# Designs tried in a protein design chat: VHH binders against Peroxidase 8 (PER8). Part 5

Target 1, 290 residues: Peroxidase 8 (PER8), of Arabidopsis thaliana (Mouse-ear cress) (q9lnl0)
Amino acid sequence: QLRHGFYEGTCPPAESIVGRVVFNHWDRNRTVTAALLRMQFHDCVVKGCDASLLIDPTTERPSEKSVGRNAGVRGFEIIDEAKKELELVCPKTVSCADIVTIATRDSIALAGGPKFKVRTGRRDGLRSNPSDVKLLGPTVSVATSIKAFKSIGFNVSTMVALIGGGHTVGVAHCSLFQDRIKDPKMDSKLRAKLKKSCRGPNDPSVFMDQNTPFRVDNEIYRQMIQQRAILRIDDNLIRDGSTRSIVSDFAYNNKLFKESFAEAMQKMGEIGVLTGDSGEIRTNCRAFNN
Short names: E, the ipSAE of ESMFold2; O, the ipSAE of OpenDDE; V2, 0.75 times the mean of E and O plus 0.25 times the DockQ between their complexes.

## First folded at step 1 (VHH)

Design p10 (framework vhh_podentamig1)
Fold by ESMFold2-Fast, scan of step 1:
Structure p10 (fold): chain B 290 residues (1-290), chain A 119 residues (1-119)
Amino acid sequence: as target 1 above (290 residues)
Amino acid sequence: EVQLVESGGGLVQPGRSLTLSCAASGFTFSDYTYGWYRQAPGKQRELVAAISSGSTLYADSVKGRFTISRDNAKNSIYLQMNSLRPEDTALYYCAAYTYEDSGKTYDYWGQGTQVTVSS
């Protein structure tokens, strides 16, 4: 069972070591928060928060990293560095799945987002199968999103907090929002700017939050209201009757957004977790034990 | 303004003893867990000993020789090092960290104090 202070008696410095590693990377590169948010989302919604996403493919065996949707996931070296230090101090004790959860939580706080507690005690999964990867795309409808989130236990308000909150930081590549650039309902000034930015070679990227791209705050919801959402999935939240009032509530109340996002992240980090004797404690987050 | 200051290092002969002290300031001392780490040239930083309010932890290499203690009234942590060996030669660091999951993003480290064990 997950609990607060799971490592108090077995690895006292566990969370502090993860926090220091994350701070050192974030201090040099503010995009670390976006990277870790995406990593945790993609791990947790596929067979639970079991660090299956971290497994490297081999010549003989593909992994979740082999799926196109995961090609842009980054920050694995941050998890590796934390794990290397933890194995030196506390061998075979702290799971990779817990490291991802702690690292993501700390990166949110560093970016000005909510500070919150997480329970630990996750164990690492024994599978990483491309066929298990079923992720929502950037163009899905609100109805599709509601069904997907409901299937993993989330209500509509939590869904809006996770979709929007996950996009308050980071970038989107031009190939993912061509439908928005062609949409006359998009803010015309922003649309013209994006048309110019996206004419370059090698699939350029743009900030998803045009005003506060390195802060975890409610600005993304204000951008939605102003028809400035970069991704269709975000724009759909303000256009759909099922979610419009929630977007408005978050846009006008940053405290409410932060509280809702913290609760959503806590719940997301506890999806389908392995505890007790299930799974394993990997010694290398990128490979199963033998 | 959180600060950890180590003292008590020096040159000592094998088989002798040293006591390291760590003075902490700028935070509520009793809320934290404290540790002593060491780093020899070319090696990674190693946990030597840790102390919470109710428990202690020691590296296998120092069990039975080193004792960690804390004095909350003096805001200080101590490492009593007995039966010192040349292999104990390293820069010793005091560290403070918390079990609180409430968004504490880093531990606190001192600048280190050199311990050299040689004839």
Scores: ipSAE 0.000, ipTM 0.178, lowest interface PAE 15.5, mean pLDDT 86

Design p2 (framework vhh_podentamig1)
Fold by ESMFold2-Fast, scan of step 1:
Structure p2 (fold): chain B 290 residues (1-290), chain A 117 residues (1-117)
Amino acid sequence: as target 1 above (290 residues)
Amino acid sequence: EVQLVESGGGLVQPGRSLTLSCAASGFIFSDYAYGWYRQAPGKQRELVAAIYGGSTLYADSVKGRFTISRDNAKNSIYLQMNSLRPEDTALYYCVAEFYDTSGWDYWGQGTQVTVSS
């Protein structure tokens, strides 16, 4: 089962090694937090937090990376570096799935988000199939989001914390929000700015949080209230009766947002985990053992 | 599964116009960039037009004559082809690329455009 301090006896430096690797990458590139948040979400909502997302495809065997929805996932080299160091100190002990969870938690704190503890003891999955990938898109309705999150055990409040909190850092390509640019309900000055930014070739990106793009804070919810949300899925949260009050609560109370987001991330990291004798401890996070 | 279905091809005389349509299904339309490739007999495929959100890109050979557009409400993309030339004769393919990749992931079956006589 998952517990706090799982590696205290078997690999005491496990969390500090992961934290140092994450800090070194984040210090050079502040977008690391956005990358790791996306990695954790895409791993956990597909067959649980079992690091199935990390498996590289081969000519004979496609993987979750073969699906277009995962093409933008990045930061694998951060997980690889942590795993390499951990294998030297504690061979065959720390799972790739635990490394992803610890790395994401530490990157949130570095970006000014909440500090929180995670339980560990995950084991790595033995499966990575394209057909298992079922992910929410940027234009879905609140009703669709509620059904999707409910199917994996999350209530409406937790859903609002995860959708908004996950978008408080990172970018969106212009192709994902053309419906918003054409929406007269969007803030007119921002809409004009985005029309100009999105007229270039190669599908340019914009920050999802227009004011604090490198900080995990409640600003994204304030942007929603001001009709400045970039993605339709975020804008829908302020317009729907089932979510509007939660958006308002987070927009006016950063401490409440941070506490809710921490709890949501803890719960996210515990979806469908393999423990005990299930799965394996990979030696290489990108390949199954044997 | 992702499906791209082209329509609107045919035989036309030089100087006339055609509009090609592509209906997309099986994914969230706004997550993808779209384009039109063509392949003439004995030649390699070439990208003639692409749309990345609201931004458009055209091959020099068609710039000013062809216009690509998208209709998010209908999950469709279009290629308006004006002032057609015999050199435009080709199979035209609708293509889609997930916004964060470096290649066209999905291809339609193609629709024939013949500019003759």
Scores: ipSAE 0.000, ipTM 0.117, lowest interface PAE 15.5, mean pLDDT 86

Design p3 (framework vhh_podentamig1)
Fold by ESMFold2-Fast, scan of step 1:
Structure p3 (fold): chain B 290 residues (1-290), chain A 118 residues (1-118)
Amino acid sequence: as target 1 above (290 residues)
Amino acid sequence: EVQLVESGGGLVQPGRSLTLSCAASGFTFDDYPYGWYRQAPGKQRELVAAIDSGSTLYADSVKGRFTISRDNAKNSIYLQMNSLRPEDTALYYCAADIWSESQLYDYWGQGTQVTVSS
C-alpha cells in the first residue's frame, strides 16, 4: 500500500537524494518542471503510475517511447541520476515510479507551485506497449475531456486543475494549434504574433503561458479568460458552461488553484499503482530486470 | 500499433471533386479528434479540416468547398473535396489528434497525393 514515509526504514535519504538531484537540474534549466509534469502525466494515464514510460525500446521490443506522442517527453536523465545514487546507498529498494512522483512534486515546488506530501510504495511495471498509449488531443471538446477523465476516476474540477496546471509551464509546437491560429475568437494581437512565429521551419514552439512560462501559478486561467489560450483544449474550458466557473475561480484565486492542483497531482500519482508483491524494483529505470 | 491508411488521391482537373478516406486501427476511434493536414512542395504542413465529437473546423482556404466526416462503425474519416483548385495540390495526411504534451504528432498516415492541374 502507499503510505507517507514508506522508505523511512529501508532508505531514509530517498526523498532528499531525489530532491537534490532535481534541484541541481532545475537550477541550471527552469524547463525541468514542465518536463517532469509531462512525464508524470504520460506515465500515470497509461496503465497507472508504474514507470512504464521510462522503458527504452529494443530491437525485440518496442516501448511507449516508440509512440511519437512521447517523443517530446524528456528528463529521463534526471530520473537515471537519482536512481544511480539511490542504488549506491539502498540497492533494489526505491522504485523508478516513486522517483518520478517525488521528482515531479519537488519540481512543482521549485517553480513556485504548491508544496505537498506524496505517499510512496509504488513498484515498477513489467509492460511498456505502444498500443497502450491513449491520450487526449489538444483540440478535444470539454465533453470528450470530461468522459476521458471520468474513466480514470477524476471529476470536472480535478480535470480543469490538471489541464490548466499542466499547461501553465512549457511549450507547444505550432502543429498542435493551427486551428487556434485560424480562430477569429483568439486574441487578435496574439493570433498575429503566432502566425509570424509559426512560419519558421522545423515546427517552432511557443510558450503555453505567455506571461509566466516558468512558474506553476494560475496565469494560464487568466490567459483563458483573455482569449489567449494557445491550445484549443484550454480555450474550450472557458467557453463551456460546465467548466467556465471553475476557470474563473482559479483565475482570481491563486491559493485555490494551488490547493486544487496539489490535490489533483496527489490523486494523479496514485492512479493504477502497483504495490506489495506486484511488479518489480528495477535496477535500471530504462530496462526491465529480465 | 496505431495505423492510419489514406486513400483516394490522384490527378484531377480544376473544378472537379475527390473524396479522401482514412482507415484507422490500433486505438479507440470514437472519442478522439481527427484531422486532415496537407503539405505542398516547399511549404509547411497545415491543418485543412478537423472533426471533434459534433463539431468541425476548416481552414479559410477550403471553407464551403471541403467537408470532413467520420464513420465510427468503420473506424474511418473522410474528406470530401469539391471545386478543386490548383492551389489545393499537396500531399494530404490523415492524423489522429490524441492528447499530447509531448509536442509532436505521431499518428499520421503515409499521405495521399492530390494534384490539381489541367
Scores: ipSAE 0.000, ipTM 0.166, lowest interface PAE 15.3, mean pLDDT 85

Design p4 (framework vhh_podentamig1; at its last look DockQ between E and O 0.30; V2 from the best seeds 0.00; counts 0 for: pae E 9.2 > 2, unsure alone 62.2 < 65)
Fold by ESMFold2-Fast, scan of step 1:
Structure p4 (fold): chain B 290 residues (1-290), chain A 119 residues (1-119)
Amino acid sequence: as target 1 above (290 residues)
Amino acid sequence: EVQLVESGGGLVQPGRSLTLSCAASGFTFSDSPYGWYRQAPGKQRELVAAITSGDTLYADSVKGRFTISRDNAKNSIYLQMNSLRPEDTALYYCARELYDEWSGPMDVWGQGTQVTVSS
């Protein structure tokens, strides 16, 4: 069972070790928060928070990393470093799944987002199949998004916090938002900027948050209100009657956004977790123990 | 070893210009985000400007005065600083912000170059 202080008796320094590793990486590279947010979300919505995403493919066995939607996931070296240190002090004790959750939580706080506690006690999954990867795209309707998030236990408010909050940091490639560039409802100055940027070869990238691209704050919701959202899925949140008031609430109340995002992240980190005797404690986060 | 090396800092009078350069070595320059950060004594490190293949971003304090650019053929990033003010005095760092196409976050920071704006 997940609980606060799960490692208090078995590995007392577990969370401090993960936090130190994450801080060292984040202090040198602010994009670590975007990387870990994406990693945790892609892991948790596919067969639960079981670190199945971390498994490397082999010539015999493809993994979730083999799917195009996961080609851009990064930060594996951070998880590896934390796991290596934890195995030295507490062999076969701390799961890779818990490391992902703790690391993401700490990276959010470092980037100015909410500080919150997480429960631990996850165990690592025994499968990683390309066919299990079902992720929402950047152009889905609000109705489709509500249905998908409801299927994994999230209400509309939590969905808005997760979608917007997850996009407060990071980049999007021009191929993902061609529909927005062609949309006359997009802020005209930003649209002109993006039309020029996206003329180039090799699918250029842009910041999803056009004001504070390395901070977890409510700026993305303010940009939605200003018709400045880069991705269609974000723009749809301000245009749809079922989500519009929630976007407005977050845009003008950063404290409310931070509290809602913390609650959403806690809930997301507990999707479909393996506990007790299920799964395993991997020695290497990128490979099953056999 | 992979490294970033800043140059172009110095002591200048208010109203003058400096161009900072950041040279990447130990690898082929690639399509990744890069940024210029600065840190004044007793203050947190602040993002000054960032550049991707298709976007640029500037802190409000420097917008309209500073210009970030890149030269992929020379493996270099530049920060053109115009109309310098005493408030711009800081140690300026170049950072490679590795994004999602690559093997994982590679923390690459330069040693910094000092910019002092005083009369």
Scores: ipSAE 0.044, ipTM 0.508, lowest interface PAE 6.1, mean pLDDT 86
Fold by ESMFold2, look of step 2:
Structure p4 (fold): chain B 290 residues (1-290), chain A 119 residues (1-119)
Amino acid sequence: as target 1 above (290 residues)
Amino acid sequence: EVQLVESGGGLVQPGRSLTLSCAASGFTFSDSPYGWYRQAPGKQRELVAAITSGDTLYADSVKGRFTISRDNAKNSIYLQMNSLRPEDTALYYCARELYDEWSGPMDVWGQGTQVTVSS
């Protein structure tokens, strides 16, 4: 069962070790927060937070990494580094799923987001199949998104916190928002800037939060209100009656956003977890134990 | 061997301009974000400017004075610094993310180039 301080008796330095590894990476590269947010989300919504996303494909067996929606997920080396250190001090004790959870929490705080506690005690999954990946693209309707989030236990407010909060940092490649460049309702100055930014070869990228792309804060919701959302799904949140008021509440109350985001991240980190004797404690996060 | 090499630092008077260069070598130029960071003595390292293949961002303290750019033909990132002030004095670092499937994304930092603004 998940609890606060799960490792206090079996690996007292567990959270401190993860925190140091995350800090060292974040200090060198502020995009770490975006990478870990995406990693945890893509792991948790696919058969639960069991680190199934971390499994590398082989020539004989594809994995969740083989699916195009996961092609942009990165930061696995941060998890590997933390796991390597943890295996030296507490062999076969700290799960990869818990490392992802702790690392993401710590990266959020480093980027100016909320500080919050997480429960630990997750175990690692024993399967990683491409067919399990049911990730929504950036152009889905709000209604479709609400249904998908409800199926994993989230209400509309939690959904809005996760979608916007996950996009307050990071980049989007031009191929993902061509429909936005054609949308006459988009802020005309940003639309013109994006047309210029996207002329380059090799699918250029832009910051999703055009003002504070390295900070976890409510600015993305302010951008949505100003018709400056980069992705269609983000623009849909301000335009749809079922989500509009929540977007406005977050845009005008950063404390409310940060508290809501913390609660949403806590809930997301507990989707479909394996505990007790279920699953395993991987020694290498990229591969199932023998 | 993957390297970032900064150049162009030095001692300058307030109000003058300086261009920092960051040359990448030993790898193919990638679409990962690149940034110029600075660290003054006794202060935390801070982002000054960032660039992707399609976008730029600036810290509020340098907007309108500094310009980040890239030259794909030379595998280089530049920071044009105009109207320099004493508070711009710092060690300036270029940084980037490099990805490959075996090693995963890696942070590559230069060793830094000192910019000192004093009369």
Scores: ipSAE 0.011, ipTM 0.385, lowest interface PAE 9.2, mean pLDDT 86
Fold by OpenDDE, look of step 2:
Structure p4 (fold): chain B 290 residues (1-290), chain A 119 residues (1-119)
Amino acid sequence: as target 1 above (290 residues)
Amino acid sequence: EVQLVESGGGLVQPGRSLTLSCAASGFTFSDSPYGWYRQAPGKQRELVAAITSGDTLYADSVKGRFTISRDNAKNSIYLQMNSLRPEDTALYYCARELYDEWSGPMDVWGQGTQVTVSS
């Protein structure tokens, strides 16, 4: 089972090694936080946190990476580097799933987000199938989102924390929010700005959080209230009666948001995990051992 | 070698304009966001403006006066500074990605270009 300090007896430097690797990358590129958040989310919500997302596709064996929604996921090199170092000091000991979890946690803290502990002891999955990938789109309704999150044991508050918290860092390509650009309810100045920005070739990107795009904070919820949400789902959160009060609370109480986000991240990281003798410990995070 | 080189600074009177340039080399220019920062004597380095592939961000103190832009063909970032004020006096830096008070220094900074606004 998952426990705090899982590696204290088998690989004492495990978390420090991951943390150092993450810091080095983050220090050079602040988008690392957004990258790892997305990576963990896209892994965990698809058949559990088993690092199945990390498997490279082959001609004979497609993987979750083959799905369009995962095409923009980044951070694999960070995981690879951490895995490489870990294999030198603790061979066949630390799972890729745990590396992703620890890395994401540390990147959140580096970006000013909450510090929280994670239980470790995850094992890597033996399946990576494109057909398993069912991710919500950026235009999804709150009702649909609630249903999806409940199916994996998450309440509405946790959902709001994960969606908004995940969007308080990073960028969105213009193709993802064309409906918002046409929405007369959006802040007129922002709408004008986005129209201009999105005229460029090759599907330009914009900050989802227009004020603090590299900080994990409650600013995204404030922008929701201000009709400045980029993605439709974010706008829906403030408009829907079932989530409006939660958004408001987070917007005006950063401490509450951080606490809620920390809890949400801990919960997310434990979705459908493999433990004990289930799965495997990969030596290469991009490939199954067999 | 990855490098950023600033230019265009100088001494100007209040109300005047300057355009700073930042030339990048040694990496794929279009893959990164960029930012202009400044450091006044005795003050901390602060973000002035940032640019992604399709978005910009400005410090409140320079909104409406400064404009950040990029030219991918020239691997360059620019900062048009209008209506300059004495408080804009600082050493201006360009950087790949964005500096945050929660973190240490970025890996790619220019040497800086001095902007002095004085009557």
Scores: ipSAE 0.018, ipTM 0.368, lowest interface PAE 6.7, mean pLDDT 91
ESMFold2 (binder alone), look of step 2: mean pLDDT 78; pTM 0.787

Design p5 (framework vhh_podentamig1)
Fold by ESMFold2-Fast, scan of step 1:
Structure p5 (fold): chain B 290 residues (1-290), chain A 120 residues (1-120)
Amino acid sequence: as target 1 above (290 residues)
Amino acid sequence: EVQLVESGGGLVQPGRSLTLSCAASGRTFSDYAYGWYRQAPGKQRELVAAISYGSTLYADSVKGRFTISRDNAKNSIYLQMNSLRPEDTALYYCAASYEGPYLTEEYDYWGQGTQVTVSS
């Protein structure tokens, strides 16, 4: 069972070690928040928050990393560093799945987002199959998103907080938003800027939040209202009657957004978790114990 | 990581102006929100002005007289103080926080302060 302070008796410095490692990486590279947020989301919506995403493929066995949808996931070395330090202090105690959750929470706070507590006690999964990866694309309709999020226990408001909040930091490659560049409803100045930026080779990237690309704040929802959303999935939220009022509420009230995003992230981190005797405590987050 | 050094304080007559400067070092200058605090003799430290991405905040006592600004190219924060009053006399501190002054009262880094004295 997940609980606050799960490691208080077994590894008292667990959260402080993770927090220090995350801070050191974030201080050198502020894109760490975007990286960890994407990592936790991609892990949790695929067979639960069990760190299955962290498993490296081998010659004998592909992993979730083998799927193109996960090609952009990064920050694995941050999790590795935290795990290495934790194994020195508290051998075979702190799961990789808990490290991902704690690291993501701390990185949100560093980027100006909400501070919140998470429950811990996750155990690491024993499988990582490419065929299990079912992720929403950047162009899906609101109806498709509502159905997908409902299937994992999220209401419409939580979905809007997660989709928009997750995109308030980070980048999107030009190949993911060609439909938006061709859309006359997109802000004309931004559309012109993106057409120029996307002429380069090697699928260049742009910030999803054009004003505060390193802050977890409500600016992404203000961009949606201004027809400046980079991804279709974000733009759809302001265009659809079922989500429009929620976008407006977040756009005008940063405190409401931060509270909603914190609750959404707490709930996200608890999807399909393994506890008790299920799974394992990996010694290397990138490989199963045997 | 961020180091803050204040300058520009001094003795001025009422009604005059001063500009305080805060020089910040570090690769992540633009990631921080910055605030100016002051502490008058016998009083608690209080927030005077704050600046973050797209936002400024002022204490009621200085609204319309003080202006906070930042220059990301110079890694500097400024406090332009107009129409100074004897009650503005205080040690002025520059502070920096990843969260920003209006999200929390906690600041990660503080300067050592610069004295402003308004008297004839």
Scores: ipSAE 0.000, ipTM 0.118, lowest interface PAE 19.6, mean pLDDT 84

Design p6 (framework vhh_podentamig1)
Fold by ESMFold2-Fast, scan of step 1:
Structure p6 (fold): chain B 290 residues (1-290), chain A 119 residues (1-119)
Amino acid sequence: as target 1 above (290 residues)
Amino acid sequence: EVQLVESGGGLVQPGRSLTLSCAASGFTFSIYAYGWYRQAPGKQRELVAAITGGDTLYADSVKGRFTISRDNAKNSIYLQMNSLRPEDTALYYCARMDYEGTWSYFDYWGQGTQVTVSS
């Protein structure tokens, strides 16, 4: 079972080592938080938080990294570095899945988001299959999102905290929001800016949070209220009656958003986890032990 | 093969301006985003400004004073620094941002160029 202090007796420096590695990367690159949020979300909603996303494809076998939806996932070298240091002090003890969870938590705090504790004791999965990858797209309806999140035990408020909170940092390519550029209900000045920015080849990108793109804060919800959301999935949250009041609550209360996001991240990090004798403790996060 | 080379740093008095340049080679420049970071002695490295194909971002400390720009034809990124203050003194780094798909991170860095603001 997952517990607080799982590594207290077996690897006492585990969380401090991960935190130092994450801090060193974040200090050099503020986009680390966006990268790790996306990594954990894409791992956890596909067969649980078992680090299946970290497996490299081979010439003989594709992995979850082989699907287009995961092409933009970044930060694998951060997990590798933490794992390398942990294997030196505590061989075959700390799972890659726990490293992802701890690293994401620490990166959120560094970016001005909430500080919170996580339970540990995850074990690494033995499967990474492209056909298992089912992720919500940037244009999906609120009704579809509610069904998807309910299927994994999340209520509407937690869903709004995760979708919006995950988009407080990071970028989106122009190909992902052409429907927004064509939407006359989008803030007219932003729409004009995006039409200009998305002109021409090479699929340029824009920041998802137009005001604080490297801070985990409630600004994305304020942008939704102002009709300035970049992705349709975010814009839909302010337009739908089932989510509108929650968006408003978060937009006007940053403390409430941070508390809700912390709780949502704790719950997300515990989806479908392997514990006890299930799975394995990988020695290399990018490859199965066999 | 990827190379980023900064230039334009120097010693300057408070209130003056400097323009930093970053020349890129060894890859297709136009499909990437870029950033300027700075690091003062004894302090953490901080993002000053970033530019994608369609957007710009500035740290609160430099907003309204600094302007980032890019020239795809010249494979170059620029940082126009106006109204310089002693606290702007730092080693300034150019970085390439890998943003395939939705998420991004800085994957290559230049060697840095020193900016010193003193009277």
Scores: ipSAE 0.000, ipTM 0.320, lowest interface PAE 11.1, mean pLDDT 86

Design p7 (framework vhh_podentamig1)
Fold by ESMFold2-Fast, scan of step 1:
Structure p7 (fold): chain B 290 residues (1-290), chain A 122 residues (1-122)
Amino acid sequence: as target 1 above (290 residues)
Amino acid sequence: EVQLVESGGGLVQPGRSLTLSCAASGFTFSEYPYGWYRQAPGKQRELVAAIYSGSTLYADSVKGRFTISRDNAKNSIYLQMNSLRPEDTALYYCARDESYYYDSSGYLFDYWGQGTQVTVSS
């Protein structure tokens, strides 16, 4: 089973090593938090948090990385660096799946988000099949999002925390919000700014949080209330009866948002995990042991 | 399982019109953004047009000449190309976008179709 302090006896420096590696990468590039959030989400909702996403394809065998939607997932070198150092001090002890979870948690804290503990003891999966990649759509209706999140064990409040929390950092491409640019209910100055930013070819991107694009905070919910949400799904959260009060609660209480987002991230990191003697402890996060 | 199949390409004279179609199957069509990309010989692939639930975006080179549309009942995306020019000659690809987060690495469509050749010449 997963527990706090899983590595206290077997690899006492495990979490500090991961945290230092993540800090060094984040210090050079603030987009690391967005990258690791996406990595953990794409891993955990596909056959559980088993690091199946990390497996490189070979000439003979495709992997989850072979699916086009995962082409944009990045930060694998951060996980590799942490694993390499951990193998030197604690051979065959710390799973890649635990490294992803710890790294994502630490990157959230570095970006001003909540600090929280995670349980560890995950083991790495033995499969990485393109056909297993079935992800929640990012631009679906609120009703569809509620059904999708419920199917993986998440309630409406947790969904609002994950969607909004995930959109506090990172970018969205212009094609995803042309309906918002045409919407007279959108803040008029922001609408004009986005029309200008989206003028060029090749589908430019913009920050989803227009005010604090590198901080994990409740600003995205405040923007929803101010009619400044970039994506329709974010705007719909403040307009839909199922989610409106939750958005308002987060917008006016950053402490509540951080607590809810921390709980949501803890729950996400525990989806479908392998423990005990299931799976393996990879020595290379990008390849199965044998 | 997930499939995107392009059709409607061909050889046309300059100034003529052509309509490309993309038939989607294996997923809930209405929930995703879609785009048309093209790639000419010796050039990088470029986004031509994109659509999500009626919202549209066009490359400057085709704005006013091309129109992207969707028909959710038929699970299809269309690209109406008017006033075709030799410079429009390329392989055209239909793509679905389903990324949950986007970072500064750029715009990525997945579930690419096989492509359909459009040649504009005399």
Scores: ipSAE 0.000, ipTM 0.209, lowest interface PAE 12.1, mean pLDDT 84

